# Ledger of designs, part 2: VH-VL binders against Photosynthetic apparatus regulatory protein RegA (regA)

Target 1, 184 residues: Photosynthetic apparatus regulatory protein RegA (regA), of Cereibacter sphaeroides (q53228)
Amino acid sequence: MAEDLVFELGADRSLLLVDDDEPFLKRLAKAMEKRGFVLETAQSVAEGKAIAQARPPAYAVVDLRLEDGNGLDVVEVLRERRPDCRIVVLTGYGAIATAVAAVKIGATDYLSKPADANEVTHALLAKGESLPPPPENPMSADRVRWEHIQRIYEMCDRNVSETARRLNMHRRTLQRILAKRSPR

## First folded at step 10 (VH-VL)

Design r6 (from j3 with light chain S92R)
Fold by ESMFold2, fold request of step 14:
Structure r6 (fold): chain C 184 residues (1-184), chain A 121 residues (1-121), chain B 108 residues (1-108)
Amino acid sequence: as target 1 above (184 residues)
Amino acid sequence: QLQLQESGPGLVKPSETLSLTCTVSGGSISSSNYYWGWIRQPPGKGLEWIGSIYYEGSTYYNPSLKSRVTISVDTSKNQFSLKLSSVTAADTAVYYCARELWLGDYYMDVWGQGTLVTVSS
Amino acid sequence: SYVLTQPPSVSVAPGQTARITCGGNNIGSKSVHWYQQPPGQAPVVVVYDDSDRPSGIPERFSGSNSGNTATLTISRVEAGDEAVYYCQVWDRSSDHVVFGGGTKLTVL
């Protein structure tokens, strides 16, 4: 079983996991190790970026919502430092616009939480579409607004002034919104 | 670090509804990696899973209890609750709440201390 | 529904190895988790995903799972290991949690 996975993985088996939930991170790391990956872990955006800069991996799994920021910043460093890195992002329930932003920056695919280790492995190894499936449950009005703002921000190449203009919003208000975590 | 505490009446009359609350401290109930469960243990007997809830509201129940059980979550209070209707002496047990870490299946990585509920006239 | 079978008791001399079994149809295809419950206390997980240990659980606790049997192994058994031990799976076909009946470990 480990021998079969090595054939599928290729020569470089390095995998970076970025998630600030330590029990989940440890469980996932052990599960991926059993599947033939060589693990590094990070519990923050800052730590994830540092590892991506110093030792860019062949594979990465990145949680998009971390205590110290947005996991998309790790995805961006990974893609810049290693263009062929296969990157799977983990997203919260109903976060379609966050998944779209992830694929624009260069994520290979996304998975919604709660996650399954076999689904993570399949997503890392699959060759396929990056388009997320349609949401099955409606998002809250606050979440829809936040998702729209994030989409426009990414379309404006993360330019705060241009984003504020496009949204007909005061720049200070937009900066406050962008500094917050996504709503439920 | 994360802690769970059961609370509620320790004595319930037959045919009434057993009602318990689990308070989560040192962490958030609104976490995508976890389910939140109720497990009971009649005196001198084994563990019986009652049901689980995800923070968005999805519930999963033991089929033997499904007709009598309701589990709910209040994310603003960081709590989840159990109601078991039409109780009998067979429902006398220690009731535990637990955090359930998911990765394609789950196990209970944190347990409450348990609370004894006695069903007696 | 899915059934897990455990022996009701196991007795072992101090310093020896205890093996507690959990039987189930094709249990080797499932992830098995093990809980220790000392008298009058809440359960605590000692092994998860067949063979992995939480932080703070000594390495003398180990697990295996293949075919129709999962096994919790406790080497160099101490008096403090006296407890009831439960195995547990999640059954995908029914979406429910199944516990074994429990095994009381007695240290002679």
Scores: ipSAE 0.789, ipTM 0.918, lowest interface PAE 0.8, mean pLDDT 86
Fold by OpenDDE, fold request of step 14:
Structure r6 (fold): chain C 184 residues (1-184), chain A 121 residues (1-121), chain B 108 residues (1-108)
Amino acid sequence: as target 1 above (184 residues)
Amino acid sequence: QLQLQESGPGLVKPSETLSLTCTVSGGSISSSNYYWGWIRQPPGKGLEWIGSIYYEGSTYYNPSLKSRVTISVDTSKNQFSLKLSSVTAADTAVYYCARELWLGDYYMDVWGQGTLVTVSS
Amino acid sequence: SYVLTQPPSVSVAPGQTARITCGGNNIGSKSVHWYQQPPGQAPVVVVYDDSDRPSGIPERFSGSNSGNTATLTISRVEAGDEAVYYCQVWDRSSDHVVFGGGTKLTVL
């Protein structure tokens, strides 16, 4: 069995997963169930919105790229129906702008795909840190993240496994990031 | 329905490069949820993972084959390919391409039918 | 390198239960996947993530994983279940997809 991380879930353990990839959705749903969440799944923006409207969950994982539209629309409905909903958006490569937009409108965090169930769970349950005041010329979020990752990587003597552990990232995810040039 | 199909020469001479292509149909190779892998099986033997590629080009290889293996992806053609250099008789095998579903770890949920490649003079 | 150990063969009579083991160091901490490969065919996943079953796979197929041993259980074995079965893990430390040696299931 995959290493089960012990997470403290709230009284309401309801989790909505929105993704149009059925095999992925099914696998993720099972993984999250094993972690104590009560799952409801949607395979489209329309379905996600309908569920969010009818039964706003405590937690949500939303893919931003869906066949019938943008997962951001689901995020909007969730924020309207349940402002305390913990929302993690999943984004593919190149969709960082959309992910940032999602966070701006109330998503808790975003993860780049592929992401594993532990990363998703961690993101869902992470305690919000107070946002520092915005700098006048803020570095892009991606660059900040990239630089942070690079910094930790160096501090770990360029040990990928140790870096991944400390950053609570999957090793392959970290490797992909480290293989990329600095974001602008 | 997603389908994978291997194609390439069934016969390769020793010391030459084995070259295979996997054509994906019924779905996009550019999915962010999957890797695309090559697995081989020598006659009468078990399965051996060769390597995998992500749609953006990131590759992962079996360490025992890494020096001889190159996997590439062509998203425009919805294909990914395998090159194995300096082949010997030991490289004779049925070669499979597969879709790898990744979620912390991965398994192969869709396989091609496999193609036999024989290394012979 | 991480190694998975399977018995080379298991024999079972029709209607009986077959158990195929896959041994690995602390394999219980990994996710184990099982493939069925009929003669002359490509492998098909029958169990993934230790105990989950793909759509279309009969409930007769089940999996468990604990300690140093994962087990594929095939209940009410049929003639059509005769195949070679492979366990598979992904070893994080080596970033390696590892297969067991395979177990030939013979239906007597």
Scores: ipSAE 0.839, ipTM 0.933, lowest interface PAE 0.6, mean pLDDT 92
Fold by ESMFold2, look of step 10:
Structure r6 (fold): chain C 184 residues (1-184), chain A 121 residues (1-121), chain B 108 residues (1-108)
Amino acid sequence: as target 1 above (184 residues)
Amino acid sequence: QLQLQESGPGLVKPSETLSLTCTVSGGSISSSNYYWGWIRQPPGKGLEWIGSIYYEGSTYYNPSLKSRVTISVDTSKNQFSLKLSSVTAADTAVYYCARELWLGDYYMDVWGQGTLVTVSS
Amino acid sequence: SYVLTQPPSVSVAPGQTARITCGGNNIGSKSVHWYQQPPGQAPVVVVYDDSDRPSGIPERFSGSNSGNTATLTISRVEAGDEAVYYCQVWDRSSDHVVFGGGTKLTVL
């Protein structure tokens, strides 16, 4: 097994995982269980919403692309039923705008796939601006920076001046970055 | 149920390029949870990882083969491919494609049936 | 680069327990995966992440990993378990997938 980080969990260790990819869901569930979480899993939006209504968890990890719909519907129920739920969304390559929308409606943070269980755990437990541990198959530093800038840009409703203020950079610098194609 | 099938010539001349294609059926190659890999096995010998590709195009290669290997993906055809240049008799092997499930590392959760490629004059 | 060492062969009587080792420097800090390859067939994963089983793999296949040794354990061995068994890790420092040399299990 990969070397695990030591995390401090609260008294409520319930975690809901929502992902329609069964092999991935099972592997992640076992990895999170080893990290001290008490798991429930769902393979659909419908199943995820039902669990969130009946047994709102302390933590959730939600894939946004599900066969029966958009994982945002699960995020919305989680936030309504348990305002202190810590919700991390998982997003595939090229889905950054959807991840930003998830944060706007109440997700705590997002992670780009591919990710590892330490990154997921860190994102669930992080408060503030802590840097997550390096992933086992990391994104490039340029891609990480580009993804962060896109996240802030969408949060600012694509307002370049406001985005530049939040990123503490010159407007012209941000405009050059936004004009570039996504780095690898 | 996801299946992988290797295809390509079974005989390649020395110094030429070995080319294989893996066709994915019963699932999508464009999954964010998986890498797609090539592994080979010379007759009577063990398994050797050649390299892996993510559907957006990122590649990882065995350092001992990297100068001769290209792996590519065509998501519109649900396929990925291997090219190994400047082959010799030492490249004679059964070639497998595999799906690699990622969560901080990967293991090959689905394998193709394998195809024997012989390098001979 | 990173090396995994397996015994070339293991022989066991039917109904007994086979233990196949995979040696590596600090392998206990890595996730170890095990594949069964029957003669003339593609490998199939039987254990992943040291000790977890895919669906359809009987519980008599189990695994452990600590220190410098990972072990695949097959209890109540049957003739159908005759195969070559490979361990595998991913070495994050090189981004290299590494296989052990394989262990031929013979059931006498």
Scores: ipSAE 0.739, ipTM 0.893, lowest interface PAE 0.9, mean pLDDT 86
Fold by OpenDDE, fold request of step 14:
Structure r6 (fold): chain C 184 residues (1-184), chain A 121 residues (1-121), chain B 108 residues (1-108)
Amino acid sequence: as target 1 above (184 residues)
Amino acid sequence: QLQLQESGPGLVKPSETLSLTCTVSGGSISSSNYYWGWIRQPPGKGLEWIGSIYYEGSTYYNPSLKSRVTISVDTSKNQFSLKLSSVTAADTAVYYCARELWLGDYYMDVWGQGTLVTVSS
Amino acid sequence: SYVLTQPPSVSVAPGQTARITCGGNNIGSKSVHWYQQPPGQAPVVVVYDDSDRPSGIPERFSGSNSGNTATLTISRVEAGDEAVYYCQVWDRSSDHVVFGGGTKLTVL
């Protein structure tokens, strides 16, 4: 969406994007620039770590799955070098566990792909327990529910019985849900 | 470099099902950064989006074709496919597969060369 | 359904500037993407997200989008620019990828 939204960024508007997918990285970078961030990009864990070490940014968006390793390593460096860095990790459906781990070590939030630049921005700028504004293209209720279930499932080390218990669901109902593809 | 290639029969009889496969090379169809779409172009006419699929199997279709269209993905073969049922002469077109980028909205950044499918008795 | 309107044809002399418009209701609130389709070839994206260029696309290609009109501008037009150009949006309400009717650019 081409709508120019104004976001209140801090005095330091530096943003590091880490993703090994060049077309995606380029598009995301441009989108975030339009939102007022000053961009630096990395296409590998090694490069991301190097940048984080040398010039720790105020904000970071990190893909967890990279060709040369895990984006979690970049998150760790960022947290060490700049504890106040606002970090959002992007993850596919198969990496929710890693995303949860990232949040545990200090990431601000995680977003499941696909996401939009506004969602990323809001996640980066989220203050405490404040509710973010509704996204321009919100997920369907079914997708939200599905992702929630997946998140809990991963947090339970993919234990169906434990997941069902925590979600107050019948085991077979959960199994049926887990067997389904992600709704859009 | 990512390349997409359409394959399938160039002739289909009326009322039958058009079936095409797109083979992706130079990249993984399992990437979470892309959708995979089908677009068609009747001879001498414009482009029409048919539908798209995500690597995990979620699909969205052109409403005008939804009842006849099925798109599927095979990550093991790095392919995705199109089925269009009950074809008529109006379905004669060059069919393109394409990679679709997401970030709040969608566009196609890599296209196959297209394959002509003619519906004829 | 959301509709995009393009002029069927635009003609320009070599070295001059071509402007191809794409009309749509409040299109300025959407991201517009442009494709070039040379004769007998597949489309190639030349501008995405209103004004961004893919790698390999010359700076001669630029885009703008406001109000009800998006515009693809091709400066210093060359013979090789002769093609059909399509604008495209994603309509959120219908979850539909929509193409314009295409504009044939003729280089005189």
Scores: ipSAE 0.869, ipTM 0.947, lowest interface PAE 0.6, mean pLDDT 92

Design r6 (from j3 with light chain S92R)
Fold by OpenDDE, look of step 10:
Parts: structure tokens; sequence; C-alpha cells
Structure r6 (fold): chain C 184 residues (1-184), chain A 121 residues (1-121), chain B 108 residues (1-108)
């Protein structure tokens, strides 16, 4: 949507974006600025940690897979420096386990890539257990299902039998799903 | 610097399958931030999107071409490919591969130079 | 199918301002992207997300989008700006990348 959604941000609108993909980072930064955030960007774990230590932001979006290391390290610094920081971790396919680990460490939420600016904003601003408004570009039902299954699978320490039990599905069905690529 | 290069035969006979490959250099195709697309342009005409693929294999196609189009990705070779079956003279065009930047909306930020494919007997 | 409408051609004198329009039903609710295609070359994005410019694109290039019309504005037009310009959107309902028909900008 070309229309900028108005979000109610707190008094501190500082947002740290950590991603080693410059074009993506730039586009996301501009999108978030249009939504009222005050942006600071980092293109590495080292830079992200440095910024987090020096100027801990109110909000953070962290890619977990960075060229120089794991974005979890930035998450840890943020949790230490500013426990009330709203942290959303971004992850690509195959990194769901790491995303789950991030949430366990204290991330507010995780989003699988690709994710749009509205989804990121909603995740950052989500309060309590209230359902966020539907995203502008929601994932397909199949993708949501797949992501959910993967999440549960990781939470079950990749125990297929336990995962199948919890999801109330046949083990073979789960195995088939886990063997498939991520749907769009 | 990321570069895309189209390759394949410049001449295809009617009813045959057009096959092109896009080689990505200066960056990985296995980026979660991008789709990889094919766009064509008939001589003297406008741009037409053919389809796109995500690095994990998810595809979406132009509905007008869907029945004839197959796009695939080979992450090990840092390539993605286009197959267009049952070609006719109407499929004569410059074919571009492009990187599609996705953030709730798609646009092509890096293009190949394009390759002319002529359909002729 | 979603359709984008562009004028076939626009002419402008050097130093003047060119405006290229892109019409679409409620296009203001979509993100519009603009490409420049010089003769015999591949397209290059000059404006994305309605009004943002990639690195290396001059400030003379600007974009706006509201209602049913998006506009690419090129100020202080130069001879080198002569090209075909395409607007582009992604139609969510049909999951289709849609291009306008293109506008040939002639610098007089």
Amino acid sequence: as target 1 above (184 residues)
Amino acid sequence: QLQLQESGPGLVKPSETLSLTCTVSGGSISSSNYYWGWIRQPPGKGLEWIGSIYYEGSTYYNPSLKSRVTISVDTSKNQFSLKLSSVTAADTAVYYCARELWLGDYYMDVWGQGTLVTVSS
Amino acid sequence: SYVLTQPPSVSVAPGQTARITCGGNNIGSKSVHWYQQPPGQAPVVVVYDDSDRPSGIPERFSGSNSGNTATLTISRVEAGDEAVYYCQVWDRSSDHVVFGGGTKLTVL
C-alpha cells in the first residue's frame, strides 16, 4: 500500500535495523522512517553490537544471519542494555531454530523473510496477546501453516513424533511436510 | 557488484521450447530478501513480466503465460532458468532476468542486459 | 487484470520539467515504481515506492502517487533523459507484476 499507516509510537521512537544487505536495509529503513521511527542502521553484528551498547534503542529489527556472525549476539546485547527494547528478529528459510532461540532469549517476536514493513511495525508495536491487525501482504495460508509446523518442530527439539502428537497429525504427514520447501 | 547475465539460444523454432539461464555473479542467489524474475520485451513494444522465483523454489507466473512457463533455480550454480514451451512468433523478444526486491511490494533493482530470442522457422 | 495507462509520448525542451503520468484504478493505494530505458539498453529503476530514489539517481527525478494517478517528474531535463519510461506496480489480488505501456520522452 502506498498509503502510510499511522502508528502510535512511544516517546522514544528510536529503531535499530541490523542487516548486511544494503539495498534491503535502505528500503526497510525508509519505510520505517515513513512510519515515524528514528532510524539507525547496522550492516554487521559488530556494528549492531556497538550501536546497541552505545545507544540502546527502543526498537530493533535484527537479521539473524549476518556475514560476520549471528544476530543473536546483537539481541543479547540489547537485552542486557535495555530490557524493555522491542526486538523483532528476521530470518530466512532454514533458520527457524535460531529464531525460536532468539525469542527464548527475549526477542519480542520473529518474522520469516520475506516480511514487509507493516508486518515488522505490527510486530514491534504489538502489546500483550492482542492480535495485530492483518498485514498488508499477509502470508498465504499454506505458508502460515508451514511456518507454524516448523516452529513447533523446532520447539520440540526436532522430534518428529512429539511434533506430530502436538499438532495432532500423522507422523508420515508431518515428515512429508517437513521435507517440502517453504510455500509462498 | 551484483550482475545478472542471460544466456541461451538466440533462435528457437516454432512449437519448440525456449530455454534461458540467468547467471548471478557478485552475490548469492540464496538471499531471502529477493525474488528472481524474468521480463520480456517484444521489439518496439513494452515490458511484460513473465514470472519470478524465490531461492527456495516458490514461483509465481504471469497468468497469460502460466501454462507454458516454468522457472527454476539452482542455488549450487547461482543460476535460475526460464522455460517457455510451444513458442510462436509472438514470443520473439528481448528477455531480461532481474532481481526483485521485496518488501510488501516488488520492483526490479538489478537487471541483466537482456538477450534477444527470435522465434523463426 | 489490473491495467496501468501511460501517455505514449511526452516532449519537453531542455531545462524544462517533464511530467509522466501513470493511471490506474486506486493506484494511490499501491506502490509505484518507475524505470528508465534508454534506447537499446536495459531498464533502470529511477524511482521506487512512489517517491524514493536509488543511489546514483539525480534529485531531478521525483515521484508522487495519489488517487488514480502516479507521476514521475523530471526537472531540468537534459538530452540524456531521452528514454522510454515505464511505471510498474504489483497487483496483490492477482499476484501480478504489471507494467505500464511506457512513455517515450523526447527532449526537443
Scores: ipSAE 0.852, ipTM 0.939, lowest interface PAE 0.6, mean pLDDT 92
Fold by ESMFold2, look of step 12:
Structure r6 (fold): chain C 184 residues (1-184), chain A 121 residues (1-121), chain B 108 residues (1-108)
Amino acid sequence: as target 1 above (184 residues)
Amino acid sequence: QLQLQESGPGLVKPSETLSLTCTVSGGSISSSNYYWGWIRQPPGKGLEWIGSIYYEGSTYYNPSLKSRVTISVDTSKNQFSLKLSSVTAADTAVYYCARELWLGDYYMDVWGQGTLVTVSS
Amino acid sequence: SYVLTQPPSVSVAPGQTARITCGGNNIGSKSVHWYQQPPGQAPVVVVYDDSDRPSGIPERFSGSNSGNTATLTISRVEAGDEAVYYCQVWDRSSDHVVFGGGTKLTVL
């Protein structure tokens, strides 16, 4: 019953949080520390990239809209410097197309705000067998993402070019996503 | 630095509608991490949450007030507002607006100075 | 609806430690936030998420939460700490914010 906070982390517990909203960043950092992560924080694209280059983390949570640019630049560095980094992108209301763009660059998953620390942790650890199963009615981040893309595809009458334009992604990336089966 | 300021009439007659506006300055109301709330405090009594709104328009209300409360947001003016209908003397209170920082629940990290609204004939 | 219970008052000598309790059924499963309201002023948060302090709040303010009781602890109490203190939770089952009744801290 009720989701609990017990999570199984790997040996490397490093987590980079990138968000220019300082009160939110501080609150999230404290919450993730209580869940066993070892935190570094950044409030800008420049700071996030510097940390990702110098000390690439096992986990990252990146807000895509930052004052000095696009958080996708941090995602790109993270994937280049540490291919197995688990990267969750946080996105604001109405920015699902931006979240899909993050997946094409190599983000592991995305979450729409408002979110809680358990949701962030679950998204970072989505493939852990030791996690309790989600409640029956909530969908996984992978399924939500996949179903959104399918919905836009149907709205565009299965026009791949129009769907890619609406999702602001490369056509080949969309074709790769459309070729996969629905996540469980 | 983000600041909140309540505005509206300080005197409302019974059975009328209490109407307040909260103006946000030094920051944007269109922030994904925050809800925007109204809290009141009758003279000599404790704090009572009235309700909250997210900038996209979703609202959450105290069940005891829900039938009489409307909270709305105008992102172009960086404002949110409270309407409380069919007021009585029991609605006399200091009304605060607040920014509510969300991470699975919220707490009020910034408060307005408060405005007294008196319900009297 | 969910109820938070606070003692109406606590008195403490300067330099001593004040403990203000917030009782609730299974409150240990919730995040508890604490507000200080000096006379005639708006509340300000002094502790959030049970035990975390906002910037600018002295380390003399601390909090804990387990079982059916959350506690705000103020060490080395000063006269300037005189205020009413409110605990607050968000009740997930009802989707509403609940405040305690407030505790008046008197420093003698």
Scores: ipSAE 0.780, ipTM 0.905, lowest interface PAE 0.8, mean pLDDT 86
Fold by ESMFold2, fold request of step 14:
Structure r6 (fold): chain C 184 residues (1-184), chain A 121 residues (1-121), chain B 108 residues (1-108)
Amino acid sequence: as target 1 above (184 residues)
Amino acid sequence: QLQLQESGPGLVKPSETLSLTCTVSGGSISSSNYYWGWIRQPPGKGLEWIGSIYYEGSTYYNPSLKSRVTISVDTSKNQFSLKLSSVTAADTAVYYCARELWLGDYYMDVWGQGTLVTVSS
Amino acid sequence: SYVLTQPPSVSVAPGQTARITCGGNNIGSKSVHWYQQPPGQAPVVVVYDDSDRPSGIPERFSGSNSGNTATLTISRVEAGDEAVYYCQVWDRSSDHVVFGGGTKLTVL
């Protein structure tokens, strides 16, 4: 219920979404409104920075690849203007190294697209998640998938059964993946 | 404004392979928020989802068709394609391509105009 | 696999309200999307995520979803609303797209 989400969120429910994909931005904004957030949206780095400067939100979701630049510039303004802002970055599946770098600079967490609104909400509200270190070398497609799986595993507090459910795979399959050495 | 256009032969003989291409214009097929789908509609009947593809190549197929269907993507041409093998008269339909906007599930936010494919000897 | 059930037809006089139902087990836990297909044309989405409208769709199109029934509501029906309407979900357990059988809306 919207009332239950408001109690979980606390008093400040403000959320800034930054993404240049207008249909996706509108869909995500409506989905987050239904979850109790009060939305502002931006379709560019410039617009996102302006809102972050004028009205720094309690929460933010920022796409790192925008037509007019890198969403990291918005993350930096958000962290400067509101140090306790909970910032989740969204990135294309295959750009995980950039997303990890964004977390090191000040984002609270990252998610790989294609995104799920429940995963976005969980990432905005999650506490204590420990991220794996970024790789020191260029990443293969197998390495990108392995790091995504590690990311979800840590998000689920290393619960194998919950992680398997979130990844829509059998628990034994996930266990074999987690036992493997990180691919290049 | 993103647009989709189906192309390919309108007549296919029984037992042969139906082959269609969807050309994406006004936007990129390499978009992380979207899947790309094929849907068909036999004359006078309802919509049937055939399958979907993500731009990296992951495919998802209707199990009733899975043994005969291949969907592929060519990001350099901004196109994706459908091949349906061993066709019969039951495969006569209007074939649509669609963009599928994802947020934990998807809906088809842009459709092609559709192309009729007739299977006849 | 998951099944969506729609009435085959609904008839409404101009200016009145049309309600088109989409039945499914626990459909209220799913996001329901609605497409309009005028005669001889491709489908277009008119409602997504149960109740949200794409840009360009008038406010007289609305939707709801609870329990085992989702409903597309068209107020102040016009002759131009005559079309077949499909509901659609994505079924998480099978990773499949499921369409209802379609409802033909007849005006007059």
Scores: ipSAE 0.796, ipTM 0.920, lowest interface PAE 0.8, mean pLDDT 86
Fold by OpenDDE, look of step 12:
Structure r6 (fold): chain C 184 residues (1-184), chain A 121 residues (1-121), chain B 108 residues (1-108)
Amino acid sequence: as target 1 above (184 residues)
Amino acid sequence: QLQLQESGPGLVKPSETLSLTCTVSGGSISSSNYYWGWIRQPPGKGLEWIGSIYYEGSTYYNPSLKSRVTISVDTSKNQFSLKLSSVTAADTAVYYCARELWLGDYYMDVWGQGTLVTVSS
Amino acid sequence: SYVLTQPPSVSVAPGQTARITCGGNNIGSKSVHWYQQPPGQAPVVVVYDDSDRPSGIPERFSGSNSGNTATLTISRVEAGDEAVYYCQVWDRSSDHVVFGGGTKLTVL
């Protein structure tokens, strides 16, 4: 088995995974089961909302981009039905703004794809505003920096000047970085 | 059903650049849940990973081939490509493209049928 | 570089159980994946993440991984199981995919 960290879960170990990609969903579900979670899966916004409404879980991982809609709708239902639900949203490239919005409405945290199961677990179990531990498989320094810049950029409502100020960067440099694709 | 198909010249001269394209059908290459990889197999030998690309353009290469390999993606055509420069007879192989699943670890769940590329003068 | 070691060949009679090993330094801390490659065909994943099976793969195929050895087990072997089997891992330190040398399974 892959080297897994030991995680302390609460009394309620229920976890809802929402993703419309079956192979990915299946793999993630198995990974999270190995970490002690009790899984329910949904392959659509509609199904995710239905499960959230009927059986609100202690934890949830929600893909924001689904075939039938936006995963934010599931996040909203979860927050309404169970305010203490710990929600992590997964997002692909280009959806960081939506991920930040999710956090603003009550998601615990967001992770950009690709991510590993340990990162997801850490995000789910993180208490307060504590910085997540360094990932077991750290991204390249450039990737980390790029994602950090993107995060700050979104937190600044995509204001380049404010972002540059906060990052202590020249505006031109930031613009160049924001115009580039994600590094490895 | 997702299908991958390799295409390109079956013969390349030494010192030239091998170029292949993988066409993805039955699914989008722009999925954030997958990498897209190239693997090769010399005749009668084992499998060797060449490299992989994410839909946004991030690449990972085999260190032994990194200096010669370029992988690119064209989301508009639902394709990704391989370029291997300065080829020699040692680069003769069946070349496969594949879809890779990620979750802190990687494996290939869908493969193309492979295409033989022979390096010969 | 990380290296995976497989026996070059394994022979088994029909109906018997075949075991193919994959050796690697502390491989038990990694996720191991297995591919079947029939002659003249592309590889197909038969086991992923040490012991999970894709849909469509018979329950006769199972995997385990601990210590320095991963094992693919094929129960009630059939003639159609004759193929070359490859183990595969992702090496974190070098950030690349590594294949074993492959094991030719012969059904006697």
Scores: ipSAE 0.847, ipTM 0.936, lowest interface PAE 0.6, mean pLDDT 92

